# Ledger of designs, part 6: VHH binders against o26223

Target 1, 191 residues: o26223
Amino acid sequence: MKLLWTSQHIKVTVHIDGKVSKMDVLEAIKTRRSIRKYQDREVPEELIDKILDAAMCGPSAVDERPWHFIVVRNREMLEKIPEVHPYGAMVKDAPVAIIVCCDSSLEKIPGFWVQDCSIASQNILLAAHSLGLGAVWTGVYPLEDRVEGIRRLFSIPEHVIPFSVIPLGYPAENPGTRDLFDPDRIHLEKW

## First folded at step 12 (VHH)

Design y25
Fold by OpenDDE, look of step 14:
Structure y25 (fold): chain B 191 residues (1-191), chain A 120 residues (1-120)
Amino acid sequence: as target 1 above (191 residues)
Amino acid sequence: QGQLVESGGGLVQPGGSLRLSCADAGFTFRSYDMAWYRQAPGKERELVARITTGGSTNYADFVKGRFTISRDNAKSTLYLQMNSLKPEDTAMYYCARDAFESYIDSFDYWGQGTRVTVSA
């Protein structure tokens, strides 16, 4: 049965009780795709809370947890993000976006905040996907123009660094899945 | 960056068939999802078909089983077999490298296109 992947909405099987079906971790990782098209449907606050909870569960250098999150639902602000983020065009179409930031004052060891915020961002993507939402990581740091643009737009203090903008919504596209396993990238014991 | 070169377009009658090819001169063909897009006069460019690095395919609703996207990684070539062509399929067809998982920029690399005309 050639699953004709019609541009059909990823049917998130919502159980009758309103609970989103859970997928296992490997499934979430393997099937996650960047989603840049969203339904005209609001994302419940409960789901955002779960996503943010997941975002804060990742490890960080010396447990510094330098991350902050700006949740943006305001339509005007969402529409302004593409003005300072050229790759953020889809943000204007999303019902919500999360801006992941680093508070440099929370760093215990300089420089590891990039890893920390990356982990948080990836957890957001995975959590969103597992909850039947689509999301995409739009890079802000280290592009100075984007960093400053987002900073200015959201009045982010100088000691706080915007890292990523992640729009979220119910998906209105299905890019399919990729098989990116490459055994040539695996080296045993030595290069 | 390697150049994408489309070929195979032409004039066909309704119900006819064409096979489009896209040669990727780049060295990283296998690393990218590939897609066919089309743009009819006065219309927006639209996705026709997508094929992932793993070979998974996705088609637009209007395709309805008429087209088949495939890839040959050894030849760095993308194909679109189009059967049962209709006048509404008349468009410029473009091959694209789609970096769907890029978090920096959209790495949609486009060829120059090949014209498909379906007319009685």
Scores: ipSAE 0.036, ipTM 0.475, lowest interface PAE 3.0, mean pLDDT 87

Design y27
Fold by OpenDDE, second read of step 13:
Structure y27 (fold): chain B 191 residues (1-191), chain A 120 residues (1-120)
Amino acid sequence: as target 1 above (191 residues)
Amino acid sequence: QGQLVESGGGLVQPGGSLRLSCADAGFTFKRYDMAWYRQAPGKERELVARITTGGSTNYADFVKGRFTISRDNAKSTLYLQMNSLKPEDTAMYYCARDAFESYIDSFDYWGQGTRVTVSA
């Protein structure tokens, strides 16, 4: 039984047996949407592993790979995240969330960890989408209240910086397709 | 931040039609998903219709095919064609920009609204 989520032009086929038709990379990028509503359905660990594998495949400054990932499935903890993360209301409804963090002690070149964690976060979103899941990037860093809130909640060491919270689940909404190409943002040879 | 200005509201009889417009004075109209909301007296604001940058549309259940949301990016204008209007459709109608893909906060930018009154 195939669950077909049809956006006007995007057919995401999710196989009930856990087999997901893989999207090509361009399709995944173009059709990805933030998903904030989830089905009451657990996400298999295998999918999380694939997502995390993808998260770790991006480039990083001097290849430091300073990222860490907290996988949260505990319902109580998921329900607490919105208390410290105002934009994280949907996390309480997700079966799982990934918290992307940076170990600052791994940094050889200061500041690039933001790019590194961004790359990892985006790869999580793309991988999730390609696997038939919905996800949303909820920014933590550099908002101090959110950083410290998440830090305290998950007992994250001082040298480790929470960067993003990404709830994931099977989508329960279809935001539709977007067209975001803007030629005015493209400059040839010079500004 | 561009100002949204709604127009086209008025008094109509049941079964009548109105076309609402929302002019975006900003230069980034095409970059945003847009939506119409309405608020009736004593009621909460509710979504009427949404249109994405890609032209995908969603409607509230009460619309039942009576309304059509559309956009003209060249004119930076959002439209709501309202047909078969009912007294229950009486409300202030608001245009909004939807920051659906924001990873920080969801920001809705609202106009001042245009009043629609449906009465015999």
Scores: ipSAE 0.401, ipTM 0.734, lowest interface PAE 0.8, mean pLDDT 89

Design y28
Fold by OpenDDE, second read of step 13:
Structure y28 (fold): chain B 191 residues (1-191), chain A 120 residues (1-120)
Amino acid sequence: as target 1 above (191 residues)
Amino acid sequence: QGQLVESGGGLVQPGGSLRLSCADAGFTFSKWDMAWYRQAPGKERELVARITTGGSTNYADFVKGRFTISRDNAKSTLYLQMNSLKPEDTAMYYCARDAFESYIDSFDYWGQGTRVTVSA
């Protein structure tokens, strides 16, 4: 079912001249949306490198940095991901996906890796958006069937835990912006 | 848990119009992407239209400009204006939160639905 988006012209000023106008951090956060439709266009390796650099810049428990990243460009593999990840249908249409994993052998303090990988995943989304790409976080952990499915598909060792699958591409949809500020969720000094 | 209550369904002739309403109780309506779904007898539930918190709209191919989804945040109400109704539009229509930014699920159904019957 092809959904037609009414073109609210979000002037994504795609500066044609390759200079991705740098979004400020607040703009990136406020305007980021999940993107599940992609153009038939390859993502340059340089952009992926920038995204991964950003992914590795977040804090982690005792600075363990337990994250690993699988960059997937192979079409056959991208097409197989939806078979083991029901929420990953859009991955087959993306030119690239990043699988965020944790190497549990690197953990000094157990359990915080979920936060570490979440931070890395969110940084991927923000970086992608700031670079003019669309991405979506598809949850893998802690759903056992998805964890094991991704593990088998990519031959991930037992001590490494797949956390998220993030397809990326140039966006082919515009879901618009959100205003999610809720003062009722803010408590001063005490609950 | 918030409750969605659909209304406005009924029997209409082909070419007729209906306006469906969905009242949201228990949630901050303005903070949610919303959608209309429908389910015809013997068929799977399908998306009709969605509207984001930012007001962007998306329609199924079969709508072809006949329906308009809108929202009134002050009233916590979602609408579906249906014009030029066809017999094939006969279905139970459901209002749902569209969890567009979810990383695990995409839809929440809360309403009991409202029946739309298009017949000569």
Scores: ipSAE 0.369, ipTM 0.723, lowest interface PAE 0.9, mean pLDDT 89

Design y31
Fold by OpenDDE, look of step 14:
Structure y31 (fold): chain B 191 residues (1-191), chain A 120 residues (1-120)
Amino acid sequence: as target 1 above (191 residues)
Amino acid sequence: QGQLVESGGGLVQPGGSLRLSCADAGFTFSRYDMAWYRQAPGKERELVARITTGGSTYYADFVKGRFTISRDNAKSTLYLQMNSLKPEDTAMYYCARDAFESYIDSFDYWGQGTRVTVSA
């Protein structure tokens, strides 16, 4: 059965009347792209709250939920992030960024926090996209220079590990969608 | 890492056309998003156009319908058809494998570039 992936251009009609059309989860996953250009437009706090709510809804190892989030709106701080994060150039152009961190003191089992924070980060991306925002995951951990840079910049305690920086904003680019389905990566019953 | 080789640049008059090509010697051309960048003298490198593995395209605002990015996966070749060229389009044009969805440094594999000069 040739699954004819009909690329239905789901026109996310952002209705102006404040009702964020709820995007289907599969649609959100399939159509999400990294966005690195943003409009000169503020992101409402309500949307950030929804995104953070989503970030905290993912599973974690033994439900340890080790994540913390730093919400950064200060223009000066946003502009400083690229100085310690070379891949974070777009952060200076974003109206807001979320820094996902791990509190190691909350770990119940060592080492799974990477998965936990990854899940949280991905949920942020998906939630943002579903709400009509653009975002990009800029990796911090495990690059030591970035970890320490972000730590110093935001006075993050030693037991807390910055994991990712995620700038968010209304998108000013449309990179399109990718068809990444690869049947060669699927093995039935055995390799 | 397969070498990207750009070609097709040259001198053209305003209003003229060029077709750039980028040959990817890599075996995995179809698996990568591809892009054209350009860098004018004294200016920063800027994105001209991108094309995803799925065939979706993006163009910079200055393109205004004048350029078309396309790909031939069978030939492992990226193209940029440039029409209605302007003096402002004068630049070195680079082909890149762009990891648009990388959460770490975008491994932009860049070719050596091909020079486009638009002059009367």
Scores: ipSAE 0.244, ipTM 0.610, lowest interface PAE 1.2, mean pLDDT 88

Design y32
Fold by OpenDDE, look of step 14:
Structure y32 (fold): chain B 191 residues (1-191), chain A 120 residues (1-120)
Amino acid sequence: as target 1 above (191 residues)
Amino acid sequence: QGQLVESGGGLVQPGGSLRLSCADAGFTFSRYDMAWYRQAPGKERELVARITTGGSTTYADFVKGRFTISRDNAKSTLYLQMNSLKPEDTAMYYCARDAFESYIDSFDYWGQGTRVTVSA
């Protein structure tokens, strides 16, 4: 049975009129793109709260929930992030960034915190997109220079590991959508 | 994965212009974000310009309006129009399928590059 995946073009109607159009989860997943250009517009605290709420709703190994979040709005700090994070150039242009961290003291089983923080980071991206914001995951861990750079910049304790930096803002670009479905990556019952 | 082939490089005087082309032999050019990178001798490779499947463009700070990235999906070709070239623009220029959704600085495929030399 050839599953004819009809690429339904989910028209993401971004209502510009400040009304957060409710996006369903599949639409959010399918239409999300990394956004690296932002409007000169502040992100309301309410939206950040919703995003952080979403970030904490994901599963974690044995429910260890090792994540912490640093919310950065200070312009000087945002401008300093690219100095220690070369791939974070867009952070200086964002009105806000979230740094996802792992508190190693909260780990119940070693090593799964990467999955935990990844889930949290992805939820941030999806939530942001569903709320009409643009965001991008800029990897920190496991690059030692970036980890240490962010650690020093934000005085992060040694037992806490910065994992990702996610700038957020109202999008000033539209990258478009990608068709990423690949049936060759699907194996039935066996490889 | 189809081979990316860059062309259009050469020797030009300061203030001159070049148009780089990148032909994608792949059948799915329109499905990929594309970018130009350059690497000068003794320096790290750096992003010059990016263009998404939706046509959004991004330029490095040093470009300052001098370069224009564009794409022709029908021809499966990426372009970089470079005007007002400076000696500091001397580098090997690479076409890449840009991993726009990468959370690290990564590209999935690179061409062999085309050399641009700006000299009086």
Scores: ipSAE 0.293, ipTM 0.670, lowest interface PAE 1.2, mean pLDDT 88

Design y35
Fold by OpenDDE, second read of step 13:
Structure y35 (fold): chain B 191 residues (1-191), chain A 120 residues (1-120)
Amino acid sequence: as target 1 above (191 residues)
Amino acid sequence: EVQLVESGGGLVQPGGSLRLSCAASGFTFSRYDMAWYRQAPGKGRELVARITTGGSTNYADSVKGRFTISRDNAKNTLYLQMNSLRPEDTAVYYCARDAFESYIDSFDYWGQGTLVTVSS
């Protein structure tokens, strides 16, 4: 097992065969942070496939699975995303981004697609982290300007709703960990 | 209520130093990332420096090597040490609670700002 260090003192555990050490689900959840700085390093397609596989494993309303994913590697397109997504500045620096969309024609019950795509987006983040990548959820829906901007940029049909843009890459920052546990948000039996 | 109150601004000569402080209240300071922004006259607000709960820092290129962001969680205070000040550093400096894990925006609260003027 080799430890790789970035200039930001990011510890990446790699197996001897060059594979990133996997972490358990609780570790992934607890240690995941939004990453907005990326190394000048390509993300292997294999990792993207694993991430997308994870994205499709979440539950959905009545199992409607309305999600679609646009994988963006084209540098020109990545550089254009910030023009229509003010919170997407970091996308231009990422080697790849995943745009999570909903095909409304796949909805069985209206409105639950937001939950479905949220679950898919979160799974992308967790999977990325577990694979040694950094990612950040940049919200598109329900901000109309961002929705239409991304729609136009990627020629997304009207019945398909862009939900989130998630840039991914090898981390070039280490935000550290946060304790987000709040016992005041826990109510036993009643409010 | 979340409050951020900046202090330490003033007039300084080029090459001088200032230390800004931001007193935070109304939230658990240690659990939030913090940032300094600045807005020069006629310009937009720009990020100056960020510090995470874990102590990780990043800086705008224009201030790198000259400014240092730090925090004292025991005092609920954010600091910005500004050295080698330049006229172009003249701006109102704002303390911000940085919503680093937000998927919508990178901040949620601002102070009123403190004016820093660098002039001979």
Scores: ipSAE 0.232, ipTM 0.607, lowest interface PAE 1.2, mean pLDDT 89

Design y37
Fold by OpenDDE, look of step 14:
Structure y37 (fold): chain B 191 residues (1-191), chain A 120 residues (1-120)
Amino acid sequence: as target 1 above (191 residues)
Amino acid sequence: EVQLVESGGGLVQPGGSLRLSCAASGFTFSRYDMAWYRQAPGKGRELVARITTGGSTNYADSVKGRFTISRDNAKNTLYLQMNSLRPEDTAVYYCARDAWESYVDSFDYWGQGTLVTVSS
């Protein structure tokens, strides 16, 4: 496995008219990094809407689409998240966070909701990156303490399961890119 | 407080061997992926090796076949066995903890580093 850490500039091209150029999907995938430092700059609602639109475009088992999203901008609430999510320290520094949840009542096939919410979460990350934002996936499920912590904090009903917390903001860091291609993980026809 | 303390660095001849150790404290060592980084003079910090909680390992191409990363969870210690050392391996070597539980692709804590000098 080739481990390359290259300092590649995240090229966020902003058009003269203030529009962010669309990033190629492969570029978005390959250059995306977890961002944990954010500028003191608000994220426009329009960008959040685009991100959430992308989040809902992923496939789900039998099209069950079990996901719900809590958009958190309240400073007090953002600052409280690290208290129940110890690995979410960066959330307090973000201007906004999206909490991805599963409504279990929407499940058609039990257990696939994890995949569904994962897809939604990944789409959030990719969309954010393509729009010139930085984000990081902080895992909530399946850690019971985190699940319950987020549940209580946001008064989430019992049939709804917090899955991930994703802080977002304009990046204040550039961790570079990685080459994670591993041919040893590829098997042709059979193991 | 999370602490990582590297040791084992020093001067070695080309072709020689060193074993680095990283003593971890302040967190549940067994629950984190760990890595070794190095920074040569005038160069950026680069990943040398990574080891998961499950014991899976990855190496930079430049050290593959020569270096071995390992861990002893009972001792809260990370190791880097370096064989067939080359002058280009000269660097400060850093121990790092991965913030994997947050699905992060970066490391959140670093040691102070230990200097490895490979010279004839």
Scores: ipSAE 0.008, ipTM 0.266, lowest interface PAE 10.5, mean pLDDT 88

Design y38
Fold by OpenDDE, look of step 14:
Structure y38 (fold): chain B 191 residues (1-191), chain A 120 residues (1-120)
Amino acid sequence: as target 1 above (191 residues)
Amino acid sequence: EVQLVESGGGLVQPGGSLRLSCAASGFTFSRYDMAWYRQAPGKGRELVARITTGGSTNYADSVKGRFTISRDNAKNTLYLQMNSLRPEDTAVYYCARDAFETYLGEFDYWGQGTLVTVSS
């Protein structure tokens, strides 16, 4: 039995007008954590729209924008994801998940879609965090068992490749902040 | 090789205190989040406390106010101060390097554990 962590409310300063205050971009990047516990609270569609908007704002190879997004709210489907995704246990507890996919038919240059979908996935995480939500990137590609599992579960065409599953919700945990800066990884002018 | 070695476990009376230590080696200790887990007889392993590289701490509700996780990066050592111990705290306690920010799966290194028994 995983002990329940007290829900430290990420102080999302909701302005009186119902507008969620946006975090500074550096703040969002530095303070973002993977969240795997969620409140029993629905995520408004408006927030999902904002997250998806952000997901589509990243660069892609030759602007190919190969990404597609499956928004999953159905409880039965969310509960099935862990059956095909061993690292997806938290998905069953989330009110919503976004599956990031690549349409290979949209690729102009082969192979860069991984970068494209990674950028989209990271933007989802950052946007979610800036909006007071918690999320976690659960990798699908390139693990064949996960790819095919998700494909079958959601009837994804063969030319479309599921890349990541990202559950989202209001956080029911607070992992705190990390200090990951490593000057030893910085090289000046040459290695 | 990553190594975690727990110490400090033992038998204690209810209301007593213990301090667990975990000696870490084989990696840059200061660069990783660390955690204590415990596994009681017949139960699954559960997170007790976590401390990030930034020093933020989190606790299971059952141990809040009683347990304190801390780290000494200079000594490559993780600590768990346990006060006001209860019989339900009886478990094998494990030190873990916690790869919390992963997208592939749980990647934790664990020690061998140290037994804590709280009994009258």
Scores: ipSAE 0.287, ipTM 0.634, lowest interface PAE 0.9, mean pLDDT 89

Design y40
Fold by OpenDDE, look of step 14:
Structure y40 (fold): chain B 191 residues (1-191), chain A 120 residues (1-120)
Amino acid sequence: as target 1 above (191 residues)
Amino acid sequence: EVQLVESGGGLVQPGGSLRLSCAASGFTFKRYDMAWYRQAPGKGRELVARITTGGTTNYADSVKGRFTISRDNAKNTLYLQMNSLRPEDTAVYYCARDAFESYIDSFDYWGQGTLVTVSS
């Protein structure tokens, strides 16, 4: 029995009428992949707005919502990001990037902002994917050199901490699907 | 400890075939994406082929249609079938546990590599 590995093409059915069919949330989670290659195609502002809306819908510690977002479309700035972010080489090829930041002055309980910004970042990835875009989380915090590099590049105040850089665009690669379920990581009632 | 041991490299004539193997240990093989990389003399390391836990395969354009990546989860072994070999395929081939979904740096685990020489 030749197991025909059917390459399940993530058919992002872009309906002709410009209405991106809404992907089921579980499907979005299961099929999301990091995308580091992008088409030479601009991302509409409407889609960025939807992504940012999603980014702001997550929970946060004491509902502090300390996150800020820098939307970067300027080609020169996108090309400079890899100079201070070695793992961000793909950013120069993206039509847009979102930098997720924390305003520490908004924290009521210090330290939870990492969770908050992580939630926001993940929501960006999922939203992008559900909209037919590809994105990748490139970590900035807590790597000091990257934090300071991004800070300087974008003139980010000292009380604001850059957390992640997320380039996004229409995908020019398909990494395929993963099976990541691990029952060995599940413990019932006790370890 | 994660270990990857490549084998199957050697000297082959242009147009010939080789099959590389990678024996994996120290981790649950079936739960990780795997890849083959190669590094030619004087060049950087490049991705040759990737295979996901779901069985999706991707290839560099230079090897597409000639190389086939596969895995045997029961044997904890990754394979690269190389057909129609060309002199430009000459390189050290590395097996890697893929870290495609890393959000900081590449934490791929690599073997020591196996040399493939394609020469008349």
Scores: ipSAE 0.506, ipTM 0.790, lowest interface PAE 0.7, mean pLDDT 91

Design y50
Fold by OpenDDE, second read of step 13:
Structure y50 (fold): chain B 191 residues (1-191), chain A 122 residues (1-122)
Amino acid sequence: as target 1 above (191 residues)
Amino acid sequence: QVQLQESGGGLVQPGGSLRLSCAASGFTFSRYDMSWVRQAPGEGREWVSRITYGGGSTNYADSVKGRFTIARDNVKNTLYLLMDSLKSDDTAVYYCARDAFESYIPDSFDYWGQGTQVTVSS
């Protein structure tokens, strides 16, 4: 019995046999949404591994790869994250969260780590979506209170900077799709 | 019930200073980012300034940057806006707002005070 969750536009064909239908890269990009509601269902470690693999495949400045990842499944820790992240309320409801961090000692060129960790974070979101999971990017850096809050909570060394917190889970909402194309933001040859 | 009450508004001459206060109650004040928003006559609401829940980070609209200072006292559950070098264009009703989302869009705030009138006139 193919439970075709026919939400009108995002046919996430969840094949009963656990095979996630192949989503092409453009489809993943266009249909990805921030998901903040999750099912009471665990995320298999295999999927997290695939997501983390994807996270490490992005480019980085001069190939510095400054990123580190904290995988959080402990309920107590997940429930504490909202205490130091005002917009992280959904984290307590997720079965797992990934904290993306930068090891500043790995920087070859100062400052590009923000771009590197952003790329890694985006890849996490896209990979999660392609695997039938929902996720949302909750910003930590550059807000000092959040940075220090997460640092203390997870005993992150001073030379390592928490960048983002990304809760993940099987989605319990469907925000639908958006048309975000704006031709007014496109300039030909010059501004 | 969440309550926000602004005070400290008034009439001031150009170049003058005012200090606005916002008394918060009905929620854990120290866990929320807070903002000031203003609305001039005949205009829409404009975000003015934001401060994180712990006060570690602040942000300002370009129109007030360098002149206004946002602060908070989490023990007193009070938000402040220090306004220096006031201009006629600063004339507006100023609102204290609780940030519901990581956004600077005025419509994204979940709670507002009644506002306090600031008039800058010679």
Scores: ipSAE 0.457, ipTM 0.774, lowest interface PAE 1.0, mean pLDDT 90

Design y8
Fold by OpenDDE, look of step 14:
Structure y8 (fold): chain B 191 residues (1-191), chain A 120 residues (1-120)
Amino acid sequence: as target 1 above (191 residues)
Amino acid sequence: QGQLVESGGGLVQPGGSLRLSCADAGFTFSRYDMAWYRQAPGKERELVARITTGGSTNYADFVKGRFTISRDNAKSTLYLQMNSLKPEDTAMYYCATDSWETYIDHMDVWGQGTRVTVSA
């Protein structure tokens, strides 16, 4: 049975009038894009709270939940992030950024914090998108220069590891969607 | 993912123009975000411009309106129109696929490059 995956073009109608239509999970996943251009518009604290709530809802190794989040709204700090994070140029244009960190003292099993923080980061992206915001994951860990740059900039203690910087804002671009399904990556029962 | 082949590079005088092309030998060009990168001698590779499947564009700060990225999905071809070229634009230029949805620099698949030399 050839599963004819019909790529249903889910039209995400972003209603401009602030009423974020509830996006279902599959729609959020399929239509999410990295957004690097933002409107000159503040993000309400309520939305950040919802995003952070989502960030903390993912699984973690033995439920260690090692993540911490730095919410950055200060314009000067946002403008400094690109100085230590070359891929973070868009951060200076965002009204807010979330820095996802790992507290190593919370690890129960060493090494799984990367998965834990990745899950948290992805949930931030999906939640943001579902709420009508644009975001992008800019990798910090495991690039040492970026890790230390962010650490110094935000006075992050040594036992805490900055993992990702995620700028957020109302999107000022529409990248469109991609067809990413690849049946060649699916193996049945064996490779 | 198809093979990318860049063309259009050459020697130009300062203030001159070039149009780079990137042809996808594959049949999936329209499915991917595309980008141009460049690498000057002794320098790291850097992003020049991006264009998404939806046609959104992003440019590096040094471009300052001088370059335009575009795509023709029917021809499976990416373009970079470069005007007002400067000596500092001298580099190997690479086209790449799927650059928009990366969370780290230079994780794209790219071609062999085309050389651009700007000299008096």
Scores: ipSAE 0.314, ipTM 0.702, lowest interface PAE 1.2, mean pLDDT 88

